# VH-VL binders against Adventurous-gliding motility protein Z (aglZ), part 12

Target 1, 119 residues: Adventurous-gliding motility protein Z (aglZ), of Myxococcus xanthus (q1d823r4to122)
Amino acid sequence: RVLIVESEHDFALSMATVLKGAGYQTALAETAADAQRELEKRRPDLVVLRAELKDQSGFVLCGNIKKGKWGQNLKVLLLSSESGVDGLAQHRQTPQAADGYLAIPFEMGELAALSHGIV
Short names: E, the ipSAE of ESMFold2; O, the ipSAE of OpenDDE; V2, 0.75 times the mean of E and O plus 0.25 times the DockQ between their complexes.

## First folded at step 6 (VH-VL; framework fv_trastuzumab)

Design tc1 (from tb1 with heavy chain G55R K102S; at its last look DockQ between E and O 0.70; V2 from the best seeds 0.00; counts 0 for: pae E 10.9 > 2)
Fold by OpenDDE, look of step 6:
Structure tc1 (fold): chain C 119 residues (1-119), chain A 123 residues (1-123), chain B 107 residues (1-107)
Amino acid sequence: as target 1 above (119 residues)
Amino acid sequence: EVQLVESGGGLVQPGGSLRLSCAASGFTFSSYYIHWVRQAPGKGLEWVARIYPSRGYTRYADSVKGRFTISADTSKNTAYLQMNSLRAEDTAVYYCARVGFSSGWYPGYFDYWGQGTLVTVSS
Amino acid sequence: DIQMTQSPSSLSASVGDRVTITCRASQSIYSYLNWYQQKPGKAPKLLIYAASSLQSGVPSRFSGSRSGTDFTLTISSLQPEDFATYYCQQSYSTPYTFGQGTKVEIK
């Protein structure tokens, strides 16, 4: 099961299509708050998390997830359009790093491949 | 009007170097990938490399990795392909092309192409 | 890498004919498939993107369809200006790969 946290609805749906095609069940959240609610309902195997959320930084949310009750057992794939490759590389070096990173824009094949490698 | 114009092609000896340019106009680099695609004489199309000029994201085909470098100058709206250690099999018309992008979805279609520039690698 | 197997490599047709060109992907690429037309000495021209979306300015006689990993370009009624080489191209993942091309020749 994959939780997609992305405010851009069409983008979220595109990702969901690819992940469903890969055999995953998907849930969508538009905000960090929505994501938190979903996480309380049902633990996913993977959170595909946009860094640029309107209510909270996805980086912060990633950190909260990794420090939370699920800890390192909950996998996170962090997506970012603003941080670039270097910014994501820096975040990777933090204690609450994601399990994978993708810079936007990316090919959907990258999402599928990376998700498969993480889960 | 969207326009891409390649230049820099020519005759070069094996092992030589050449730098191609792709001058873009009519659109902003910040929202598009620029790709290089080549076509050997009488053959099909082969993807070479891509760059997202505003972020510096790059990818290369295995056939050119380590020899070719794609770059861009956003101040000039120009993409470049530095080709080193050229081989006979690199002989081709080199096209630069723009890839459309919308709503985070990267469809990867080349909606605009340059006229191409011929690179001939021969002794 | 994803292979795109395009068929046929060439075909002869007459004006007014229905022409069908096929590409098969070596794996699922969903709808990330585009079709191009190329005339001698010219750059390719985008015809269809996202498997079935007609590029602006392209005549409606061109259409694209998808069935799993099989993609089809159809020209409903071939016109004189349609004699050219056609290519499919996947954009699901890098490296982007093209079909071998199909040359549509006049019978």
Scores: ipSAE 0.857, ipTM 0.938, lowest interface PAE 0.5, mean pLDDT 95
Fold by ESMFold2, look of step 6:
Structure tc1 (fold): chain C 119 residues (1-119), chain A 123 residues (1-123), chain B 107 residues (1-107)
Amino acid sequence: as target 1 above (119 residues)
Amino acid sequence: EVQLVESGGGLVQPGGSLRLSCAASGFTFSSYYIHWVRQAPGKGLEWVARIYPSRGYTRYADSVKGRFTISADTSKNTAYLQMNSLRAEDTAVYYCARVGFSSGWYPGYFDYWGQGTLVTVSS
Amino acid sequence: DIQMTQSPSSLSASVGDRVTITCRASQSIYSYLNWYQQKPGKAPKLLIYAASSLQSGVPSRFSGSRSGTDFTLTISSLQPEDFATYYCQQSYSTPYTFGQGTKVEIK
């Protein structure tokens, strides 16, 4: 199962389409608040998480996931366009680092491959 | 108007080197992937390399890895292809092309191409 | 690498004919397939992106479709300016790869 957290609806749908074609069950959340509600209802195998969310930084949400708020070993693939690879590289050095990182723009094959590699 | 203009092609001996340039105008150069695609005489298209100029991210076809280097100078809106250890099979017209993308989707299509520059590798 | 198998390699057609060119991907590429037209001595020109989306300025007689890993370019009524070589190209992942081309000739 994959929870996709992305405020840009069309981008979220394109990612969901790719991951469904790769054999995953997907759910969508457009905000950090919606993502937290989904996490409280059911635990996914992977969270594909945008750093630039409408209501809360995805880096903050990643931190809460990695501190174990919704259970240990919940996998996160973190995406960002505004901070680029430099911002993602910095986050990778923190104790709340995600399990994988993709800088936008990326090819959708990279999304599928990384998702398989971390679940 | 989006324009891509290749230059630097010519005749070179096997084992030699050549540097191609792709001068870009009419768009924000650093925000687009720039690719090199080549076409040997009478043959189809072969992808060679790409760069994302704002971050310097590169990828190469296996046939050119270790011999070709793609680079970009964002202050000059120009991408380069340094070709070393050239072989006869590198003989081709070399095109540079821009890859478009939309907000939240990266379709990876070549929406603008240059006119091409001919590289001939022969003794 | 994702292989793109394009057929036919060439065809002869008359003005007004319906022309169909096919392209098969060696694995799923979703809708990340593009079609290009190339005339002798010129750079390729984008016709169709994302499998079925018509590029601006391209005549509506061109269309694209997808069924699984099979993709089709259709020219509904061939015009004199359509005699060219056509290439499919996947943009799902690098290395981006092209079909070997289909030459559309007069006859």
Scores: ipSAE 0.007, ipTM 0.613, lowest interface PAE 10.9, mean pLDDT 86
ESMFold2 (binder alone), look of step 6: mean pLDDT 91; pTM 0.935

Design tc2 (from tb1 with heavy chain S31R K102S; at its last look DockQ between E and O 0.73; V2 from the best seeds 0.00; counts 0 for: pae E 8.3 > 2)
Fold by ESMFold2, look of step 6:
Structure tc2 (fold): chain C 119 residues (1-119), chain A 123 residues (1-123), chain B 107 residues (1-107)
Amino acid sequence: as target 1 above (119 residues)
Amino acid sequence: EVQLVESGGGLVQPGGSLRLSCAASGFTFSRYYIHWVRQAPGKGLEWVARIYPSGGYTRYADSVKGRFTISADTSKNTAYLQMNSLRAEDTAVYYCARVGFSSGWYPGYFDYWGQGTLVTVSS
Amino acid sequence: DIQMTQSPSSLSASVGDRVTITCRASQSIYSYLNWYQQKPGKAPKLLIYAASSLQSGVPSRFSGSRSGTDFTLTISSLQPEDFATYYCQQSYSTPYTFGQGTKVEIK
């Protein structure tokens, strides 16, 4: 099961299509608030999380996930278009690091492979 | 108007080095992946490397890994390909290309290409 | 690496002919398949992206289709400016790979 947190609808659907083809069940959330409701409802195996959300930074949500708010060992793959590789590398050095990172743009095969390796 | 202009090609001896430049204009350089693709004379296309100029997310083809380095300077809107330990099989026209952008996402097609710069590796 | 097998390597055709070029991927790439046209001494030009989407400014006589891992470029009525070499390229995963090309020549 993968929860995809991305405000851009067509991009979220493209990611869901690839992950479903790779054998995952997917759920979508367009905002951090919607993601939190989905996390309270049921626990995914992986959260694919966009840093640039409308209502809250995905980095903040990642931190709350890694502090254990919705359980221990919840995996996060963090995506960003604005932070770039350098900004993501800096976040990886923090105590609240995600389990994996992808800079946008990326190839969809990379999403599938990295998601598999994290889970 | 989107433009990509390669430069720095030329004749070089085996084992030598060259640095290619890809000067970009007409788009927000830092927000697009830039790729290098090469074509040996009379042959097909071979992908070489890519970079996201803001943040430096790089990938290389196995044939050049360890010998070539892609880089970018966002203040100059220019990508670079540093080519070291050149071999005869590196002889090619080198193109830089931009990945197209759609719906907040990059689907991996090259919508704009430079004119190419010829690299010849021979004695 | 994902291999792209393109056929034929060359073909001869007359103005007005329907031309079909095929490309096969060594694994599923969904619709992440693009088609380019290249004329001698020029850079490649994008024709089709995402298997079937026509690039802006490309004539409607060009079309693309997908059946599983098989992809087809069709030129419905060949024009004099269409004599060129055509390449498919997968964009599902790096390293991006190209077919070996199909040279379309005048008959």
Scores: ipSAE 0.008, ipTM 0.648, lowest interface PAE 8.3, mean pLDDT 87
Fold by OpenDDE, look of step 6:
Structure tc2 (fold): chain C 119 residues (1-119), chain A 123 residues (1-123), chain B 107 residues (1-107)
Amino acid sequence: as target 1 above (119 residues)
Amino acid sequence: EVQLVESGGGLVQPGGSLRLSCAASGFTFSRYYIHWVRQAPGKGLEWVARIYPSGGYTRYADSVKGRFTISADTSKNTAYLQMNSLRAEDTAVYYCARVGFSSGWYPGYFDYWGQGTLVTVSS
Amino acid sequence: DIQMTQSPSSLSASVGDRVTITCRASQSIYSYLNWYQQKPGKAPKLLIYAASSLQSGVPSRFSGSRSGTDFTLTISSLQPEDFATYYCQQSYSTPYTFGQGTKVEIK
């Protein structure tokens, strides 16, 4: 099961289509708050997390997830359109790093492949 | 009007180097990927490389990895393909083409192409 | 890498004919498949994107369809200006790959 945290609805749906095609069940959250509610409701295997959220940085949310009750057992794929290659590489070096990173825009095949490698 | 114009092609000896340019106009350069696609004489199309100018995200075909470098200068709205260690099989018309995206969706279609520039690698 | 197997490599047709060109992907690429037309000495021209979306300015006689990993370009009634080489291209993942091309010739 994959939780997609993305404010761009159409983008979230396009990602969901690819992940469902890969055999995953998907849930959608539009904000960090929504994501937190979903996480409390049902634990996913993977969180596909946009860094640029409306209410909170996805980087911060990722950190909170990694420091939370699930710790490193909950996988996170972080997506970002503003961090660039260097920004994502830098975040990877932190204690609360995600399990994978994708720069936007990306090919959907890359999302599928990376998700499969993480889960 | 969207326009892509390649330049820099020519005759070069094996092992030589050449730098191609793709001058873009008529659109926001930062919102599009720029790709290079080549076509050997009488052959099909082969994808070579791509770059997202604003982020510097690059990918290469295995056939050119380590030899070719794609880059972009956003201040000039120009993409480049530095080709080193050229081989006879690199002989082709080289096209640059743009790929856009919307709302995070990257469809990957080439809606505009340059006229192409011929690169001939021969002794 | 994803292989695109395009067929036929060439075909002969007459004006007014219905022409069908097929591409098969080696794996699922969903709808991330585009079709191009290329005339001698010219750059390719986008015809269809996302498997079935007609590019602006392209005549309606061109259409694209998908069935799983099989993609079809159809020209409902071939016109004189349609004699060219056609290519499919997947954009699901890098490296982007093209079909081998189909040359549509005058019978």
Scores: ipSAE 0.827, ipTM 0.932, lowest interface PAE 0.5, mean pLDDT 94
ESMFold2 (binder alone), look of step 6: mean pLDDT 91; pTM 0.937

Design tc3 (from tb1 with heavy chain G108D Y109A Y112I; at its last look DockQ between E and O 0.12; V2 from the best seeds 0.00; counts 0 for: pae E 12.5 > 2, placed apart)
Fold by ESMFold2, look of step 6:
Structure tc3 (fold): chain C 119 residues (1-119), chain A 123 residues (1-123), chain B 107 residues (1-107)
Amino acid sequence: as target 1 above (119 residues)
Amino acid sequence: EVQLVESGGGLVQPGGSLRLSCAASGFTFSSYYIHWVRQAPGKGLEWVARIYPSGGYTRYADSVKGRFTISADTSKNTAYLQMNSLRAEDTAVYYCARVGFKSGWYPDAFDIWGQGTLVTVSS
Amino acid sequence: DIQMTQSPSSLSASVGDRVTITCRASQSIYSYLNWYQQKPGKAPKLLIYAASSLQSGVPSRFSGSRSGTDFTLTISSLQPEDFATYYCQQSYSTPYTFGQGTKVEIK
């Protein structure tokens, strides 16, 4: 089960399609607030999380997940276009690091492969 | 009409301060990244800073870190660039620009620009 | 920082000519490359985003392409209003960086 947190609807659907084709169940959230509601309802195996959300930075949400707000060992794959490789690399060095990172754009096969390796 | 209008430019002494404003209209200001880009006379374009108004997610060019602060007031639909410790090298036309979101992924392209405001740092 | 090397620095061309401008990134930026047109005393205008996507309202004589870290802006048949300076810009990571510009002049 994968929770996709992405404010751009068509991009979120594209990722959901790829992950469903790889055998995952998916749920969508367009905001950090919606993601928090989904996390409170059902725990996913993986959160695919966009850093550039309209209501709260995805880096902040990743930190809350890694501090255990919705349970320990919840996996996060963090995506960003605006922080780029440098910003993702710096976040990877923090105690609240995600389990995987992808810079946008990426090949959808990379999404499927990295998601499989994380879970 | 979607529009950005800069103001606050002028002549300032080295070491001085100046605050630029970027007034937005015709779109939901709080939902778009706003950038400042500058152009020294006769030279090319240099990115300066960005902000997401609703969250304050900011980034700065190395040349301005610690001296410039970007901020936003969503109640006024206005972004600001506070420029401190100004140097001669900061002389430029300062543009504000919006990043558009129109596809299934986020193109970080400046689809709307203001007409610019001139900052001259001279003794 | 990602360096954007734009060539040529200037060119002279006649109305009707096919014009190409190239831009090379110092590292992979995928398709996060934009092209802008700027006329004297005016703000830049977005032409192409995401390497090859034509901005709304831009004439179809403009096109963009990517091969690895090399990017090309093409004007298929130069018009009088196309004499301007053109900039590439990477939007992959901050600081966003621009090429030095290509001035397209009347021959």
Scores: ipSAE 0.008, ipTM 0.572, lowest interface PAE 12.5, mean pLDDT 85
Fold by OpenDDE, look of step 6:
Structure tc3 (fold): chain C 119 residues (1-119), chain A 123 residues (1-123), chain B 107 residues (1-107)
Amino acid sequence: as target 1 above (119 residues)
Amino acid sequence: EVQLVESGGGLVQPGGSLRLSCAASGFTFSSYYIHWVRQAPGKGLEWVARIYPSGGYTRYADSVKGRFTISADTSKNTAYLQMNSLRAEDTAVYYCARVGFKSGWYPDAFDIWGQGTLVTVSS
Amino acid sequence: DIQMTQSPSSLSASVGDRVTITCRASQSIYSYLNWYQQKPGKAPKLLIYAASSLQSGVPSRFSGSRSGTDFTLTISSLQPEDFATYYCQQSYSTPYTFGQGTKVEIK
């Protein structure tokens, strides 16, 4: 199961379509708060997490996930359109790094391939 | 008018180098990928490389990795293809083309092409 | 890499004919498939994007469809200016790959 945390609804649906086609079950969250509620209900195998959320930084949420009860058992793929490839590379060096990073925009095949590599 | 114009093609010996330019007008690089696609004489189309100028994200075909470098100067709205260690099989018309996002949140099609510049690698 | 198998490699047709060109992807690419037309000495021209969306300025006699990994370009009534080489291209993942091309020739 994959939890997609993305405020852009159409973008989230596009990603969900690709991930479902790859055999994953998907759930959607529009905010960090929604994501946290969803995580309490059902533990996913992967969180596809947009860095740019309206209520909280996805980078911070990623850190909280990695420091929380799930620890390294919950995989995170972090998406960002603002940090650039260098910014994502820097975040990767932190103790609460995501398991994968993807710069926006990307080809959907990249999302599918990276998700498969992480899960 | 939206336009891409390639330049820099010519005759070069094997092992030589050449730098192609792709000048864009009528649009900005911040909203598009810029790609290079080549076509050997009498053959089909082969994707070569792409760059997202605003982020510097690059990808290359295996056939040119380590030899070709794609880059962009957003201040000049120009993309480049530095070609080193050229081989006879690199002989082709090189097109630059843009890829936008009109289909949604993902890069879609080559909707604008330059007219191409011929690169001939021969001794 | 994703392979795009295009067929036929060439065909002969007459003005007014219905022409069909097919392209099969080696794996699912969803609707991330484009069609191009190329005339001798010219750059390719986008006809169809997202498998079935008609590019602006392209005549309505051109259409695209998808069935799983099979894609079809149809010219409902071939016109004199349609004699050219056509290519499919997947945009699902890099490296982007093209079909081998289909040359539509006058019968």
Scores: ipSAE 0.581, ipTM 0.891, lowest interface PAE 0.9, mean pLDDT 94
ESMFold2 (binder alone), look of step 6: mean pLDDT 91; pTM 0.941

Design tc4 (from tb1 with heavy chain Y106F, light chain S93T T94S; at its last look DockQ between E and O 0.34; V2 from the best seeds 0.00; counts 0 for: pae E 5.3 > 2)
Fold by ESMFold2, look of step 6:
Structure tc4 (fold): chain C 119 residues (1-119), chain A 123 residues (1-123), chain B 107 residues (1-107)
Amino acid sequence: as target 1 above (119 residues)
Amino acid sequence: EVQLVESGGGLVQPGGSLRLSCAASGFTFSSYYIHWVRQAPGKGLEWVARIYPSGGYTRYADSVKGRFTISADTSKNTAYLQMNSLRAEDTAVYYCARVGFKSGWFPGYFDYWGQGTLVTVSS
Amino acid sequence: DIQMTQSPSSLSASVGDRVTITCRASQSIYSYLNWYQQKPGKAPKLLIYAASSLQSGVPSRFSGSRSGTDFTLTISSLQPEDFATYYCQQSYTSPYTFGQGTKVEIK
């Protein structure tokens, strides 16, 4: 199972299509609040999380996940377009680092391969 | 009706330059990846370059990197392929094609193609 | 680069025949494999995307399948309009490579 947290609906659907083609079940959330509701309903194997969300930074949500708010050892793949390499590099050095990072734009293969390697 | 129309092909000498155009209509041009794919006479298909017009994100085949530049003008719904330092091996029909996803950041399959424009590089 | 090895290079068949064309990727590409048909003087036409998904407007006699890195295009009952060249193409990562093509011609 993969929970995709991305505020751009068409991009979220495209990522879901890629991950389904790689053999995953997917669920979508467009906001950090929606993601929290999904996490409370059912624990995914992986959260694919956009840093640039409508309501809250994905870095903050990643931190709450890694502090164990919805269980221990929940895997996170963080994506960012605005923070780029700099913002992802800074977050990678924190105690709440994600399990993987992708700077947007990326290839379909990068998303699929990283998700597989994390899970 | 989705439509792509290439233009700008012709005969050029080695070392010369050409600029190809891909005029798009019938879809939101800025929201789809646009690719160039070429086919040498009697040969198979070879991917050349891609662009996402809204963000200007580009990639190139190694065989053309440094010589070709893909660009887009969203106000004109047109993609361009600037070809410099042309070689005989660049002789081909050049197609522009649209990716089948309306998405953001990664290409998929080519669901619409233009008719192609012939580039001949010969002394 | 991911190499796509397509076979056969050509085949001769009669109307009504079942035709299979294979394509092998040099590494895992999951299901990011597409099939195109091209007739002389024309642009390629998408038949199948994502290994097995039939493009809108394509007859149901066309189908695709995947086994690991091996992919198959099947035409269940060949029609006169199906004599063409067929290409596979991986869309997993750039450069987005094509197979060498398979020409299907009249026997």
Scores: ipSAE 0.083, ipTM 0.716, lowest interface PAE 5.3, mean pLDDT 88
Fold by OpenDDE, look of step 6:
Structure tc4 (fold): chain C 119 residues (1-119), chain A 123 residues (1-123), chain B 107 residues (1-107)
Amino acid sequence: as target 1 above (119 residues)
Amino acid sequence: EVQLVESGGGLVQPGGSLRLSCAASGFTFSSYYIHWVRQAPGKGLEWVARIYPSGGYTRYADSVKGRFTISADTSKNTAYLQMNSLRAEDTAVYYCARVGFKSGWFPGYFDYWGQGTLVTVSS
Amino acid sequence: DIQMTQSPSSLSASVGDRVTITCRASQSIYSYLNWYQQKPGKAPKLLIYAASSLQSGVPSRFSGSRSGTDFTLTISSLQPEDFATYYCQQSYTSPYTFGQGTKVEIK
């Protein structure tokens, strides 16, 4: 199961299509709050998490997930359009780093491949 | 009007170097991927490299990796292709092309192309 | 790498004919497939993107469709200006590979 946290609805659906094609079940959340509710409802294997969310930074949410009850057992793929290559590389070196990073815009094939490598 | 104009092509010897330029206008340069695509005489199209000027994200075809470098100067709205260690098989018309995309998840269709610049590698 | 197998390599047709060109991807690329037209001495021109979306300014006689990993470009009624070489191209993942091309010639 993959939880997609993305406020851009069409983008989320496009990602869901690719991930479903890869054999995953998907759930969608539009905000960090939605994501947290979904996580409490059922634990996913992977969270595809947009850094730029409306209500909270995805970086912060990622950190909260990694410090939470699931710890490192819950995988996170962080997506960002504003951090650049260096920003994402820097975040990767933090204790609450994601398990993967993708810069937007990215190739959907890369999303699929990276998801497979993480889960 | 969106416009891409390549320049810098010419005749060069094997092992030589050449730098191509792609001058862009009519759109927000930093918001689009710029690609290089080449076409050998009488042959098909081959993707060469891409760059996202805003983030500096680059990728290369295996055939040019380690020899070619794509770059961009956002202050000049210009993308470049530095070609080193040129080989005869690099002979081609080199096109730069803008990649249109929707919200960052469709980054692969070339909606605008330059006229191309011919690179001939020959002794 | 994803291979795009385009067929036929060439075809002869007459004005008014229905023309069909096919590309098959070596793996699923979903709808991330584009079609281009190229005339001699000119740069390629985008015709179709996302498998079936018609690029602005392109005549409606051009259409694209998808069935799994099979993609089809159709010209419903060939016009004199349509004699050219056509290419498919996948944008699912790099390298962005092209089909071998199909040259549409006048019969």
Scores: ipSAE 0.769, ipTM 0.917, lowest interface PAE 0.6, mean pLDDT 94
ESMFold2 (binder alone), look of step 6: mean pLDDT 91; pTM 0.933

